# Ledger of designs, part 4: VH-VL binders against p14386

Target 1, 262 residues: p14386
Amino acid sequence: ASTQAQKALETFERFLASLDLESYQQKYRPIKTVEQDLPRELNPLPDLYEHYWKALEDNPSFLGFEEFFDHWWEKRLRPLDEFIRKYFWGCSYAFVRLGLEARLYRTAVSIWTQFHFCYRWNASCELPLEAAPELDAQGIDALIHTSGSSTGIQIKKETYRSEAKSENRFLRKQRGTALIEIPYTLQTPEELEEKAKRARVNGETYRLWAKVAHHLDRLENGFVIFRESYVKSIELFLQKNAPTLSGLIRWDRVAQEALTAP
Below, E stands for the ipSAE of ESMFold2; O stands for the ipSAE of OpenDDE; V2 stands for 0.75 times the mean of E and O plus 0.25 times the DockQ between their complexes.

## First folded at step 1 (VH-VL)

Design n8 (framework fv_necitumumab)
Fold by ESMFold2-Fast, scan of step 1:
Structure n8 (fold): chain C 262 residues (1-262), chain A 125 residues (1-125), chain B 107 residues (1-107)
Amino acid sequence: as target 1 above (262 residues)
Amino acid sequence: QVQLQESGPGLVKPSQTLSLTCTVSGGSISSGDYYWSWIRQPPGKGLEWIGYIYYSGSTDYNPSLKSRVTMSVDTSKNQFSLKVNSVTAADTAVYYCARGLEYDSWGYYYGMDVWGQGTLVTVSS
Amino acid sequence: EIVMTQSPATLSLSPGERATLSCRASQSVSSYLAWYQQKPGQAPRLLIYDASNRATGIPARFSGSGSGTDFTLTISSLEPEDFAVYYCQQRSNWPLTFGGGTKAEIK
């Protein structure tokens, strides 16, 4: 229900607003993070869903990041020992632990942004949204159900890279379905508009990211969140186009065609 | 810990093509939002940015060098390469490869945080 | 292209003294400026990113300030290992451009 969903969103936003982002940035930003790929046993995604996707009922209070990291670490002692011995032989325990802490913090921030989209969607939109950790294995973050169809959702942080050459796993398995990239940026519209004005290359790309930024909001601590108007624009785009959509709908098309001012 | 290593001939004859390769270790060249750059430094002079490449193959070059420069990437070998055509004595320099990130996780311009040790290329007959 | 001008070209100081290095852009680069340190025979090392943020492992004596066209790198008290060449670099517009460098040398 919309009332329950609105309460869940508000509770999650209070959690996000309580994060001391400046202190976390000062602590983790200067730390060279562990760049080695994590094995499946060390994947924090199921833990992030357990602690942050069920805001009410069984999970009305969210763990702070340090408590989350400590719980994750203590549940994973054997696979962590194996991972550290294999890739970081001779490194100090404190060095590796802080590097993994910095890495998990960056992952958590990304996943919290993704969860905010889902909470905002459930509070504001009529089309059903499905979110579960199992969808990550399929290469999507969420699934939105339209009349007679389903569209995969992938939350896409600002990038200036060209399109990937490899086809997404979700699209390979389900021919005739669509995957839509949902863009977000940590930069302000003013910052991006200034970059667009000065750019010899990528000027159009900066302007598109500025347009995306105009549809985003910030909490008091600076955490970027999705506006109600943003998710409603996406819903309208899907309602109009879902019967004809197939394949990958890139973030730049979404910015150009889906995002509209209230 | 990501490391970069330049390789290629230390001597190139005038009018020939200079070819250098940068090998990435300790991390994937296919990683996310990084761009991979070449920078050069003539003996006793300052730094000059040559160009960048993303793992996707997208490139941008310094306009002053664009007519003579080509970059390529080989994701299977975790390498990216630089070719400078029609070299002259003015192309004598230490050549560095570097990893850059336009925006960190907080939207700040991060700069180029990992550099190779550099390789001296002399253009001489 | 945006032209970056560093001053002075050479800064002669003694250990323990404060060093102030200037970098000026021909047009505004907002905060999209980095500082690098280069010791003889070595690759440049990132010191400061986004005008004022210290990179990983950089001592607290290094600080960056400024925005727009005028930027400053300050070393509060020079250590012997700080005598090196320092470069500023802008990313507000492509191509990336570096300043001509400031050489900090012992008196």
Scores: ipSAE 0.000, ipTM 0.443, lowest interface PAE 16.0, mean pLDDT 84

## First folded at step 2 (VH-VL; framework fv_masavibart)

Design m3a (at its last look DockQ between E and O 0.50; V2 from the best seeds 0.00; counts 0 for: pae E 15.5 > 2)
Fold by ESMFold2, look of step 2:
Formats: C-alpha cells, sequence, structure tokens
Structure m3a (fold): chain C 262 residues (1-262), chain A 120 residues (1-120), chain B 110 residues (1-110)
C-alpha cells in the first residue's frame, strides 16, 4: 500500500479512462479479425508488458493503443511480411493490417484489465505480486507470494474464450503452484440479479456473477475495473487458505468463498 | 477453437434405446450449461434438454420427459443423452449445443449432429 | 412446446435488403429480451447470428441486424448475397424457463 503504488494505480486508471472505447468499438466492429495463430516473433505480450506494466516507475506514462500498435508493427516488418504472404495470399495488405489491429486491440483490452487488478493489488494489499510476460505465457497472469508459498492468478472474463493457441492455458501451470481464477464481468449486479430470478438452470451461476460484479467498478468511459474490496477479499482468502490450495481453484469457489467473506 | 462432436446415432426399432455422446474441446467444458436440440428431417429445431454446468440441474421438453436422461462427465469433457423407449417421432438429427456463458438463452456453438432413425 | 411464427419463405435479389419476422406472445418474445437468430445451410449445423435481440457475435457480418417491437422480433439482412441463402430460425426464452424456436424461414437469393 505504498504512495508510489497508489500513484501508479491512479495514473494507470487515468490512462484507461482516456480510452475512447466507443470509437474503437465502431472502428473494429466491421473488421474481420485475424484469427490465425501468431508465430512467436509476432507475440505482442512482451510489448504489452514493456509499455503498460510500469508498477515500479515514479511517474509512468502509457502509450495510446494506436502508438502501441505502430510500435509493434514497425519492430516486426519482416516477420509480418512473411506471415501475411504465408497465410493471407490474395488479401490486400491494408485489410490484413486492420485485422491484426483489431486482434491486438482485443488482446490489449484483456491485458489492461488484468494489469488493473495488479496495480490495485500493489496499491491496496501487503502480499507481494509478481507479473511478467514469461508467467503470462504459462497461463499465470500474476503470482502472489505468501510466507513459504506462491499462488498463481488467472483473470477470467464471464464470456471467456481462448485467444491463445489451441492448448488450454488453464491446464498449463507452474509446478507446485495453485492457480486461482479471478472472475470479472461486464454485466451490472442488477442485470445479473434479474437473470438469476428468471433462470432455473443457471440461477446459481448468475447469483455468483452478481457477487463478482458488486466488487467491480466502471470508469466514466465504461472500462470495467477492480475495486479495492476485490483485491482485499482475495488477499484475505489467500492468507487463510494458500498453504492448502492445490491445482486449479475455479472462479465459482473464489466468488463463493472470497467475495462474500471474510 | 471450440468443437462439439456428437456420436452414437443409428437406426433402431421403436421401444429400444440409444445413448448419444458429445465430445467437447477448445473451451472449459465445466463452465457451461449444455443442451441437446433435435431436428426431424425437413423440419425445424426443437429443444430437447439442458444440464447445468455442474450437472446439478436438468430440464427436459415434455415430449421426452421420463424417457430421456441428460448427463455430463466434466472430467472427460463429455455430454450424454440416454434415450429410452424410442418412438418414430424421435427420428431426428441430434445436436449438442453450448450455452452462451451465463445466458441460459442462446446456443453459441453447435456440433454437426448425429442422426437417430427410429423405424419399424 | 409453443412455436414462434415465422413466414415460410422470403426472397430477394443480390444487394437488396430483406426482413424476416418472428412473432410470439407476451410470455416469450414480448416479455423478455432473450431473442436469438440462427442461420442453417442445408446439411449443416445452425450458426448463431444475433443474440439478445440485436447483438452480433464476433465473425458475423454487420449486414445482419436484429430488432424487436412488441411481440415481434425481426432479422434484417442488407446487401443480400448468394451465401445468405439458407434457413433462418428465431428462438426465445419463455416464462416457463424453456426455450422455443420459430418454424423457420427459407431465404432464397434470386
Amino acid sequence: as target 1 above (262 residues)
Amino acid sequence: QVQLVESGGGVVQPGRSLRLSCAASGFTFSDYAMYWVRQAPGKGLEWVAVISYDGSNKYYADSVKGRFTISRDNSKNTLYLQMNSLRTEDTAVYYCARDLYGSESYFDYWGQGTLVTVSS
Amino acid sequence: QSALTQPASVSGSPGQSITISCTGTSSDVGGYNYVSWYQQHPGKAPKLMIYEVSNRPSGVSNRFSGSKSGNTASLTISGLQSEDEADYYCSSYTSSDTLVFGGGTKLTVL
């Protein structure tokens, strides 16, 4: 809970609030995205960490998405040309560029959301958190350290779909490390509670998502972020349970046990 | 990519049984409610059954209630439909479908279907 | 199980816009915003085109749009193309915690 961490969180939240999400949605909605598996040379994760994970800087600044995309593109002209020629024969170069832009935008939004959890954690919690592109490649969005053990965290969107290679990234984990799913939703508690009243098959699921939603907030542009109560609830859960956790801890257990307790 | 593959269809006489399977891949199967939907040849779609993500809740169309049982094995990423006391009216292509996460209203991915023919 | 009413067929020429209707009651289409539309080519599985009345899943062309007024939902296809020739089904959640489908509409592109 240092002053530096609080300042980093505030600066990152100002960056998120500055995003013109409506404009990006309008720009990318009509664009057919590139869904081909990206070769390692085109992986945007190192660049996303370089430009957006700046937790230890005194006065961090963050690139807008367009500048980030141009930087990523310009670093990779040769492998991009090879990728386009190999997989997109007959497509215009402009079409493929826009498709990659749309794909990287969706990846960036996902990564910015997980970074907000991490920035909030650093500002509000005492247990150390570690985030790195190497951990992310293993399906670990962050590693939280308790005395004598570590627990991995995976941010899970309500409508989760795999954006990575065909392999299930939730099953890929660091040995000896439990992995906890950290859920978030773009729906409001009120929307979810109404769905729970009408549902019979998924009613318990909607109620759990409503509990999750009560610990989320929205910036003025609509970007969903994690409240302080969210990260403090997870910290308490880990302080109580981490030595006994093993394997994958599903989002519904986390919602049920952490987000309504202590 | 999300895939659903049905199997177990075939030709059977009225009054007999079949068990259908649906193998799921490319997503966390245990997070999703799952459906069976059928389509008689040349006819429209008919919802048959649904099972909650953990298998704790099951619902059936009136036309199959008491004869069909939906089940799942989350450790094997597999959905099942046990069809007993089959009737000629049960002749259809049977699809398994995934619930759009948490919606309980939409079928965002479908298998290619398996044909069940019940004929005397 | 109650069915939603759709026209048996509609047709249009390439480039034209067409609309397919789906009429239910206050216990389904009129009472809930849980309406969806599915496209089915012959011998193929259905594909989700529209959910929650008007939302498109990723990978669905913006030529497809949905709307609802009272007890009637509508699917509109603009800029009609030969690939759009298929059967189209609407679906709705009901007050009995069930799902119902329309009878289907055959779209012919001339």
Scores: ipSAE 0.000, ipTM 0.405, lowest interface PAE 15.5, mean pLDDT 84
Fold by OpenDDE, look of step 2:
Structure m3a (fold): chain C 262 residues (1-262), chain A 120 residues (1-120), chain B 110 residues (1-110)
Amino acid sequence: as target 1 above (262 residues)
Amino acid sequence: QVQLVESGGGVVQPGRSLRLSCAASGFTFSDYAMYWVRQAPGKGLEWVAVISYDGSNKYYADSVKGRFTISRDNSKNTLYLQMNSLRTEDTAVYYCARDLYGSESYFDYWGQGTLVTVSS
Amino acid sequence: QSALTQPASVSGSPGQSITISCTGTSSDVGGYNYVSWYQQHPGKAPKLMIYEVSNRPSGVSNRFSGSKSGNTASLTISGLQSEDEADYYCSSYTSSDTLVFGGGTKLTVL
């Protein structure tokens, strides 16, 4: 691991730690005004990569969310006007802005989690990792290169929300390549173990999540991050199995084989 | 979109058997525990049976234990409830419901239900 | 097992806030945070409104909120609308690992 990668990770973690998550949750949690897919011109992913994926910089600077949002907004006044006319005719400008702000925050948090994995990987692992907006558009959070092959990864968050599982675009386009799910949970190991004790049909699942949770850490503000042990375990898994991997590798397999292995 | 569609309900005499089906679509059926919940006319909801995602574990309410069998065919995205030795008190709308991500406590999607009437 | 206890009926005017209680024991509602609430319109399937006492699924109006104190869970509906008229059921896990439902509450919007 390069000194540069370690510094990048540390700087990014400091950024994450500076976020007032509680305030943001209070502000944005009740706001679900904009839930439809955003047009290409309003996709925040390219901007998020520009401002928060700086793997090659020694001391990267990261924008606060408010500043990021303002920047995103000001660059897209025309497409925003069109979007508002189309979907929110008759609504106040402030109302729609707040809705988009909430939407982008939720997106940002997800992306920041993804980026933390990548920063941690670069700092702790030897296998090369590639991340780009173009890959993300294909449903690939990152590409890890092994001898003779590349494996896509996707962060898989444990959620109790009824979100429609969208077909992974990666699987549609890249027949023959492997995509592995990287399990992620906001629950503590203790919470999950307690649930496992009460569970009947899914007890083993809760136990797996508990094991996953042991490879996660929490910043003081509550932001969940990946431990070094997590990425090293995944690296070892890929070094051993990458040549034989194909299709979607589910989180439970990854958890069982990579994160629970002695 | 997630969709659950029950079928197989009807009018039967006490002591007879009936098999209900629930066709699932719009999600990876094999990833979810599935439940049967019933509601007698004008009454509340009653848990009936649950089956794990792979069918390896099954549990039943005491009221139906030994008479009903829950099963699933993941290759067909279908949930089943075999009801034997039916009683008048089994008269109800039977719903199939999806477990909310392994909670085993919450059902995020329900079918529209199928009516089973047990009468002489 | 006995159903959780709910009032048979509750009523309110449009714009008002109403609360539906669900009372259990220390072995169910009081012991665990596995309380959920379902809305059911006549002739329709139940809809999950609240899970784990206070969590709201995606697509559910923020007018619906849940809380718990002691052995009693509560569903609060603010800004009551005519469309809220329905039956509401609470549910919880018991110490015997059995899921139980309340008897249901009929909400009438006056």
Scores: ipSAE 0.029, ipTM 0.591, lowest interface PAE 3.9, mean pLDDT 89
ESMFold2 (binder alone), look of step 2: mean pLDDT 93; pTM 0.939

## First folded at step 7 (VH-VL; framework fv_masavibart)

Design p1
Fold by ESMFold2-Fast, scan of step 7:
Structure p1 (fold): chain C 262 residues (1-262), chain A 120 residues (1-120), chain B 110 residues (1-110)
Amino acid sequence: as target 1 above (262 residues)
Amino acid sequence: QVQLVESGGGVVQPGRSLRLSCAASGFTFSSYAMYWVRQAPGKGLEWVADISYDGSNKYYADSVKGRFTISRDNSKNTLYLQMNSLRTEDTAVYYCARDLYGSESYFDYWGQGTLVTVSS
Amino acid sequence: QSALTQPASVSGSPGQSITISCTGTSSDVGGYNYVSWYQQHPGKAPKLMIYEVSNRPSGVSNRFSGSKSGNTASLTISGLQSEDEADYYCSSYTSSSTLVFGGGTKLTVL
């Protein structure tokens, strides 16, 4: 709601719109995923927060992805050399570096989508939102504070899995609280509605994702962003229901009950 | 672990009948559309038939329509293909396959296949 | 409907990239974003590599990518490895609510 928050959102959206997504797709799509788990010291999340969440505190501009990756690599030379030596001995250094670059790009895209939700929330909503890299270890992307409680937020990319109801770390550690999945999709409503017409089992699921897609916008370069009406609908849902919410509130319930207008 | 195990293949004379079975395990069978895909020796893949999760809708390739019948028994987690009026050109390895998330267009898991040989 | 058109064979060297085309009509490949690609090693069942033109299932290397332009879909394999040597099949949904496969492409890694 503040003028500063609105300025931050505008600056971040300008950054997102400046990304040459087609060039990045062409460069990184064919590159093999580095499947070894990155150790704690190589976790890029703190660096992504530093450059894309806290950047406006010290600098009014955001780092381009290649510059971000080069900066992260230079800060982590010793543990990167150890990691590569240990797990990729005999592989070309340049090849492994490109593989890690592609992996970090895919992580960055996901994190930028999460940050857009947070920037949009701060610009449009009254309930306080907390975002920090430490929350990722708890299995949440943000906390939204309601009167007398806090609700965990997990930004949830489109899925069709019949996931077993698994216990999230946040819910396990903070029993009696709610964790809400905030859905988004990279597909258009038209694509999803066509899939719904074809499907026999997941037709309702495709229609719900189409409904989610109707609440999203795209920048000119195709980057998917959250509408003001989307976050406002979530805020109203939380204000109305938070005292009675507990456990995992799955994306499909959010789509049906919280997203109130196309 | 998702498993699909075909059975019922063998050698049969032209004009006769054969029934294939596919036993499914490791997933909720009743929630997925299922497929039969065949491959003649040394040849490519050919879609044969598919069936919706509840058995209410069935689709067939023109080459088998009127001769083959796809069915399922959700209580037994089993898919069937009843093959009547068999022809030498029906000789193939027959695979059962699971639909990707109920889309009815992509096969995310395949069985090992069962060979059907139609010869005189 | 008629089978989708693929080249009978393609070849490449280790570390290089190759592309396999799959050409149909406006009633299949051109009309829908429902193109999939399957890899088949000798004596084995096919494995799903790409679905909905460009999506990879869990466990499939990102060296495999898919795209589509008009009536032609393409599978690109980068950083070729010896284990990539296999037959590759495309498939598409059709306007008749049926499925059609391509004729298959044998990839040889020289």
Scores: ipSAE 0.000, ipTM 0.392, lowest interface PAE 15.8, mean pLDDT 84

Design p10 (at its last look DockQ between E and O 0.53; V2 from the best seeds 0.00; counts 0 for: pae E 8.7 > 2)
Fold by ESMFold2-Fast, scan of step 7:
Parts: sequence; C-alpha cells; structure tokens
Structure p10 (fold): chain C 262 residues (1-262), chain A 120 residues (1-120), chain B 110 residues (1-110)
Amino acid sequence: as target 1 above (262 residues)
Amino acid sequence: QVQLVESGGGVVQPGRSLRLSCAASGFTFSSYAMYWVRQAPGKGLEWVAVISYDGSNKYYADSVKGRFTISRDNSKNTLYLQMNSLRTEDTAVYYCARDLYGSEYYFDYWGQGTLVTVSS
Amino acid sequence: QSALTQPASVSGSPGQSITISCTGTSSDVGGYNYVSWYQQHPGKAPKLMIYEVSDRPSGVSNRFSGSKSGNTASLTISGLQSEDEADYYCSSYTSSSTLVFGGGTKLTVL
C-alpha cells in the first residue's frame, strides 16, 4: 500500500504492456522446448528475480527478453557446454540454443505473472508478502504473513486435472500452515463459457475457470494481470479464515469461496 | 512411466455381455478423464466412451449408448467397460486411453489393446 | 464412409517432405481448432503426434507439423525416415459434441 509499491507496480505494468507478445508467440510457438531437466547451475530463477523483481528499487528498468536470455547464456557458458554435450551431442548449437530460448521464454512469462501478483499485492494489500527465489525450493512462489502465522502461495495456471494426492514440501515442513493456490487463466470468460456449453464431462470446471477469468484484467497487448479486487478478495479470505486454515487450499475452492466480488 | 494395461477380451456370442478392465500405473489416475476407443480389424479408430476424473460424468458414442457402461475405481487405479447386448459390429480391439489434461478431445497415452470378437 | 476425408495412401522417399490432408466441414475441422493426428504402426496402439491443430506432445519429433486452412487440416512430415512408415489418422471435435476420425492414410517410404 505504499507510494513506492504503487510506483513499482505501475512501472512493471508498463514493462509488461511494452512486450511484443504476438511476435514472441509467433517466434516460439513452433519451437519445441528442450525437455531435459535443467541442472541447478542452469536454473534461471535467480536471474529472473535479479532482473524483474525490483519492488524496492527507485526508478527500476527491466530488460527485454532477448537481452535477458543473452545475459543468462553468457553468464553460464561452461555449464551450458557441459549440458549440451551430455544430452544433445550431435545437435547443432543453433538448434539447442533456440530450444533453450523458447523454454526460458515460457518460464519468464509464468514468472512475470507471479511477479505481477506480488507487485499488485504490495500496492493494494496490508498483509506483508515475501518473494525470493529460495522459496521455490520449498514448493511455494510467495509467503504471506497473516495474524500469528504464514500462508504459502502458489500461482496456478489454468488446469483441468485434479491433483488431490499432491504433497507439497512447504506443508510437510510447516506444521499447521496453509498453502493457497492462486488461479489464473489466459482464456477470456467468453471463450470458457463457450467451452462449457459444448463440454461433455468438464462443463463445471470450465465455468469455474470462467469465474476466475472475470476477476482478471488484460493489458493492451493481451498480457493477463491480477486486478486490485482480486488480491483484496484473497486478503479478506485469509484474514477471515487464517486461524482455521490448514493444508492445501486448492484453486477450485479459492475460485468458489475467496473470489466472491463480481 | 505411464502404463495402461487392458484385459477381459475374448470370444463371445451375440447378445451376451463382457466386461473389460484397464489397469493404470505411473501417474495419478484419479486426476485424469479416461476413454475407451476401439478399432475393428483392418479398419479405423472409433471413440466409444469417456468418464470424468471422479466418475460423476460419462458420455457415449451413439453406436454404444444404452448398451455399454463406462466406470472407474480410483482406489484400484482401474477403468472398466461393461458391454451388454453385444453385436457382431462390436468386434474390435478395445484401447484404454488417457485424456490430455482435461481437453476431452485428445488421447495422449494408450494401452496395448484387448481383442473382443463377437461371433456365432 | 468416415466422417473426415483422408487420402487412402501417400508415398515419399527418405529426406523428402510429404503432406497428408484431412477434410471435413464447417461443423468439425472448419469450425473448431480441436484437430489431432495419430500414428499407428502395424499391430501397435496409436500414438498422439499432433493436438490442437499444430501442437506437439513431449517426445514427438519436430519433423512433424500440423496446420489448418478452412475445412482442411494437414499433417506435414519433413526429412522423411523409414520408421515414419505407418497409418495416420486425423480426428476432430464436432458441433454435436462428438469426436470423429478420418479413414486413415497409409504412408509408404520408398
């Protein structure tokens, strides 16, 4: 709720709005990403935090994606050479580099969405939020400090799977703590309602995602962002329920119980 | 390693019943919608039935509606197809298939199939 | 006949590109972006090669690509290899909320 947090959000949204998303989608959509698990030394998360999570900076500026990728690549020449030689011997350098570029772009888009939630939260809500790359090792994207406890946050992109038996590292190590899934979708409410109309078995799930979509906003270039009302509804849900919340609060429960404002 | 293994196929007379089973392993079975797809000898593919992840919703091809029943037991990671009032045109290899993450349109993993022959 | 029209056979030489068409109507292929392609080797189960017109699942070679124009979807296989020899089936969602398949195309690598 500080003026600095509001300024950081506005600056980050201008960065997101400046992205040529259509050009990136045309460039990377036909490129199948490298599927080998990246070793720890190639993890791009620390670099993404360094270049895009600047909530405490005065007059922050953000790298374009290609510049970010070039910086990541140049910083990691030795471990990249080892990775490529081990898993892609005989493939062209250009081919593997483009595959990794596509993979990092998809990761960056997801992380930018997570960061938008965090920037919006800091600008709009009173409960403190912690975001750091180390939280990924705990299985969470952010940590919100509630009255007398902390709640883990996972930003959850649209899914049609039930993950009822998922175990999370954060919940295993944090007795009596809650983990809340924060849903988002790239589809419009109209697209999802249309899918619900012709659904054979998933109509209810499509309608729940349509409800989620109604609580999201979209920048001029199409980048999906969280509305002020969205994060405030989550904060209210946590304030009312935090003393009794425990375990995983799945995205569908969040959509039904927390996202209550039209 | 995702695996789907069908069983229960065999030779049956027209008008009889047969139950097929599909044992799933290597993934969280209860998280996925499941399909039965069949293929008559030397012919193309035909979708038969679909069931939601929790078994609450089911949908059938017109050719089997009212005769076949799809079901699942998530505690046993098993999918079933109860086939009643069998006809000679039901002769086919029956495949168990997994839905591609809730799409309702795509079959991302298939079993090896089990042959059902309706004759005599 | 099959709901979607495919050529019965197509052939090519190693290293060549070939394209298999799948023609429907505005109530299936032309009306929706829910087209998939399956590869089937003799005696084996089908394998998903393309979904949502042009997307590839994990493990499918970049040599396989999908596209759509009007009522016709196409599967293109570049750098043709002997192991590509198989039957190929297209599938589409329909306005009646069903799934339909093409009659299949036998690809022969000469």
Scores: ipSAE 0.268, ipTM 0.643, lowest interface PAE 3.5, mean pLDDT 87
Fold by ESMFold2, look of step 8:
Parts: C-alpha cells; structure tokens; sequence
Structure p10 (fold): chain C 262 residues (1-262), chain A 120 residues (1-120), chain B 110 residues (1-110)
C-alpha cells in the first residue's frame, strides 16, 4: 500500500511538473465568457476523478489537460448543444468552447492541487483518506477516518474568503462531526515575511501564512504542492484531537495548532 | 448582505470628546481587521485608524495619534472610535471600512458614514 | 509623506473610453503592487473598483480595468455610461507603512 502510494504520488507529481503553467495562464486568464451555472450533465468533477484520482491503480497514467477537455466535450455533445442554445444563442461553438476550456482549466488546477494533498496523504500517513466526487455534494473534498469517527477536509487557497454561516451540508447532516480547512498559498515564505514586515495590524496573519508556505513546495514549473511535513502535521493534529473536534476548524486554527509544531 | 452602520456623530465644540460606533452584520466580524477613514467636507479621503481582527494590535494616523482610540467588541460585532481633544480639522464624515480579508491595504465594504462637526 | 497626483477632473461622452491617472513615487505606486481604486457617487460611501493594481472584485463590471507603469497607475473605463459619473480615488501603500489616497478625480459624463 505505502509503496504503491509512493509510486502514484511520484507519477502524479511528474504529470504536474509537465504542465506549461505560464502558457495556460496567458491563454486562459483573460477569458471569462462562460459564467452561467453549469447543469449537472456538464459537471466536470466526475471526469476529473476518473482521469486524475487513481489511488488504487498499479502504474497509473494521467491525461494532459487538452486531451481531458476534448474527452469531456465529446462525451457531452447533446447537453452542450442545449446549454449553448439556452445561454449563447447566435454564438459560434468555437467561442463557447474556448470559454468552457478556460473555465475547466481553472477548475482542474484547483482539483489537481486538492488531489496532490490526497496522494501525499496516502504516501505518508496511516489514517485512511477517502476521496470521491460524491463527497463534493456534501461540501467536502475528502474524508479522513480516525478510530470511531471521520473528519472532513476542504482545500482552501489563500485568495478565498470564508463566510462563517455554518451552512455546510456535511456538518449539518452529521452532528458532532468536524470539517477542517487545509490552507495553501501561491506566495512564497519570503514574499509573506516581507508583507508581514510592512503590515500595520495583520503582520501575525501574514506570518501564519508564511508558516503554511514553509510546508508547501514548488515544482520546477511553479506548481505548488504539499510537503510530507504538511500531511504528517495534520495527521498528528487529528490523532491528538479528532475525538473532541466538532464544527468548522478554520485555516488559521489549523495553521496555528497543527502547522506551527515542528 | 454585508452591512456597516456608523453612529455617534454630531456637533461638538473644540476640545470635547465623541465616541463613534460601527455596527457590523452579514459577515464574521471577528475575522476582519477594521478601519476608520474620514472625509472632510469637499475634500478627499484620509485613513484614521486600524485595529486587528482580535483587537490586539492598533495603528493610527499621525494627525490623530494620542487623541483617538480605536477598539472593538467582537461579541457585539461593533467597532468603536473614541475621539478626544477634538479640533476643527477633525470635522469630517467618518466611515467604518472592512479590510479585504488579510490584505491590510484594500477596503472592500464601507458604511454610509457619520458626520462629526467640530465648531464653536 | 508623498502625495498621489490625480487630475482634478476628466470628462467623456457615453460610449467612450477614458483613463484616470494616479502618479506617485518609487516609495509607493512604483515600489509596491498595493494600489486600489474607489468610486464615490455624491453623498454615498466609496466602492472598491480595483485592487492590487488590476484585480476586479466580484460584481464590478469588466468595463473597469487597472494597470501600472513605473510610478503611475491608471484606471480605464470603457463604454462610458451616465452612472459612471462620480469621484474616483486611487490609494497606495507607502514605504513608511501608511496608506495614502490620491486627491480624487471628478468624472463628468456628457
């Protein structure tokens, strides 16, 4: 299991390193033409799991983004035609295709980052992790199983804000359970420390993000990934605290209590 | 949904004191640093004070340092500005503003302001 | 401390594009990417239009764009509409750990 998980992680990291991130960012960042709610039939998440979450396979391989998008598009010609007729009357398929391509790329990058955490967890940790597209309907990215309980996780990029309204379906459905936020940032520790020096009142917040960033790494192409120290720190935190955890455990508490322990 | 409502403004004589309040709703107040920003009649914007999300750290513009005190009560979702030794130059509309989460440089939501007039 | 210089007023006709400049120094606009723009209609509170030089908050029209070159930041409004008539303020972080606002620009449409 551990050896297979290590090979899966290494193969996934090679895939991530192969991405020409700068070219994709230049191509897609200015394109935000498709912002309508996607119907269930156009949801890319099941396809992302099918092609990129292969934790149980011997010698897995991973589709490039363009091939993934072509397959997603080709599987859905009828629903796409209906979607285009409803929202994009008079537009060419090429216009809508590029817009969806840009949107799905941004989704894929987010999901690949989430999957890296999960692959790293499987390679480095003992507590079982469950990842499946069905968990997204509950508002969580994965489920980590401890003795007698389970804890949900959500992978959160620094630029996201949290609305603390306790509306999460996972927490509402299963009283006494916990959901932890797993923070990551695209900023380097050096950038964050410099911001901390310049901050008037938020210096400690920037220093906390710098501590998060120290548990992250960058592949040669700039893709941000989770270090082994990250997942082991979270596992230790759960082993120590999961029986008494409940509700939403925000990124700052996670960073403060889990990631600042050497 | 996010709302900031200032109160406590009025007309006072130089040398007197006022306390401004800002009632917050529609967001987790205790997660955000908060600012007071003022605008003198017919003039531009000037930041006044900032307080960290938990109230442990405070910073002031030089023009008000030693006279104004920013504070907050997270249990009541309320931001305060105690203004002592008021001067004619403190006459302004005072806005409560929310720090764009963790930025310390950008104000994504503002109240409608409360007018403070310092005149003899 | 350094001041950010904006033109006092700018005018344009509906449908035109206009640009408002905000000039500082290497100690503020030139030295940091902590530049923002606020729109203020008469009697109303300011509204954040652009932050971090060029980023647009949710709910702000893509007719508004921001950029920076050297010590000068720019706000561009394309497809000018009558509701764009307002005061516009830039803001920047400074090397003295302060936030400074520009003097404001009155945009007149028509």
Amino acid sequence: as target 1 above (262 residues)
Amino acid sequence: QVQLVESGGGVVQPGRSLRLSCAASGFTFSSYAMYWVRQAPGKGLEWVAVISYDGSNKYYADSVKGRFTISRDNSKNTLYLQMNSLRTEDTAVYYCARDLYGSEYYFDYWGQGTLVTVSS
Amino acid sequence: QSALTQPASVSGSPGQSITISCTGTSSDVGGYNYVSWYQQHPGKAPKLMIYEVSDRPSGVSNRFSGSKSGNTASLTISGLQSEDEADYYCSSYTSSSTLVFGGGTKLTVL
Scores: ipSAE 0.012, ipTM 0.550, lowest interface PAE 8.7, mean pLDDT 86
Fold by OpenDDE, look of step 8:
Structure p10 (fold): chain C 262 residues (1-262), chain A 120 residues (1-120), chain B 110 residues (1-110)
Amino acid sequence: as target 1 above (262 residues)
Amino acid sequence: QVQLVESGGGVVQPGRSLRLSCAASGFTFSSYAMYWVRQAPGKGLEWVAVISYDGSNKYYADSVKGRFTISRDNSKNTLYLQMNSLRTEDTAVYYCARDLYGSEYYFDYWGQGTLVTVSS
Amino acid sequence: QSALTQPASVSGSPGQSITISCTGTSSDVGGYNYVSWYQQHPGKAPKLMIYEVSDRPSGVSNRFSGSKSGNTASLTISGLQSEDEADYYCSSYTSSSTLVFGGGTKLTVL
């Protein structure tokens, strides 16, 4: 692992630790005004990569969310106006802005989590990782390169909502490639173990999530990040199995086969 | 859009059998535990049975244990409740409900229910 | 099996805030946060309003909130509207991990 990658990780973690998650949650949690897909012109992903994916920089700086959002907003006044006129006619700009702010925050948190995985990977693993907005557009969070193959990864957060996801675009376009779901949970191992004990039909699932949770850390502000043990376990799994992997590798299989004891 | 549609309800005599069905659509049925919950006329809600996403595990309320069988066909997106040895106290609207993913204790979607009347 | 206890009825005027309590034992409400609330209009299926004591599903109005203190969970409805008139059921688990419902509360909007 390069010194640069380690520094990037440390700096990024400091940034994550600086976030007032409680305040943001209070502010944005009740706001669900803008739930539709955003047009291409309003897609925040390129901006998020620009401001928060700085793996190659020696001394990266990261914008606060408010500043990020202001920047995003000010650069897109025209498409925003069109968007508002089209979908939110009669609504105040302030109302829509707050809606978008909440939406972008949720997106940012998701992306930050993804980026942390990538930063941690770069700092701790030997296999090359590629991250780019174009990959996200294909439905993957990053590519990990192994000898003779590339494996897609996607962070899969534990949610109470399992929507039927359409076939992943990445897998559609690249037959024979593998996509690995990287499980992520906000729950503590202890919480999950207790749930497992009380579970009637899903006890094993909770135990798997508990296993996942053991490879995660919680920053002081509550932001959950990936431990070195997590990415190293995944790397080892890929080193052993990558040539034989194809299709979607579900999170539960990853939890069972890839994640080792801390 | 998530939809659950119960069917199979009707009037039956005590001791008889009845099979309820719940047709699911708008979500990956095979990913969710499913439940039956019933409500007697003018009464509260009572949990009846649960089945895991793959049908490997089942759990029943004491009131129906040994008489009712929950099952599912994931290829048909259908949940079933086989009710044997029916009693008058089994009279209720029977709801099919979807598990809030992994929770086992929360139901985020419900059907409109099907009425089962057990009377002599 | 311990039953969850709810008031039989509550009432409020439009715009007011009302609270519905759900009381259990330490084994069914006090130990874990497996508390949920359902709204049921006459002749309709129940609707999940609150889960995990205080979380709201998508599409549920922020006028509905949940809390817990000791062995008592509470559903609060702020800014009461006529459409809120319904039966409300709390749910939790027993010591044997069995799902149980409260007896229901009829909310009348005056």
Scores: ipSAE 0.170, ipTM 0.665, lowest interface PAE 2.5, mean pLDDT 90
ESMFold2 (binder alone), look of step 8: mean pLDDT 93; pTM 0.936

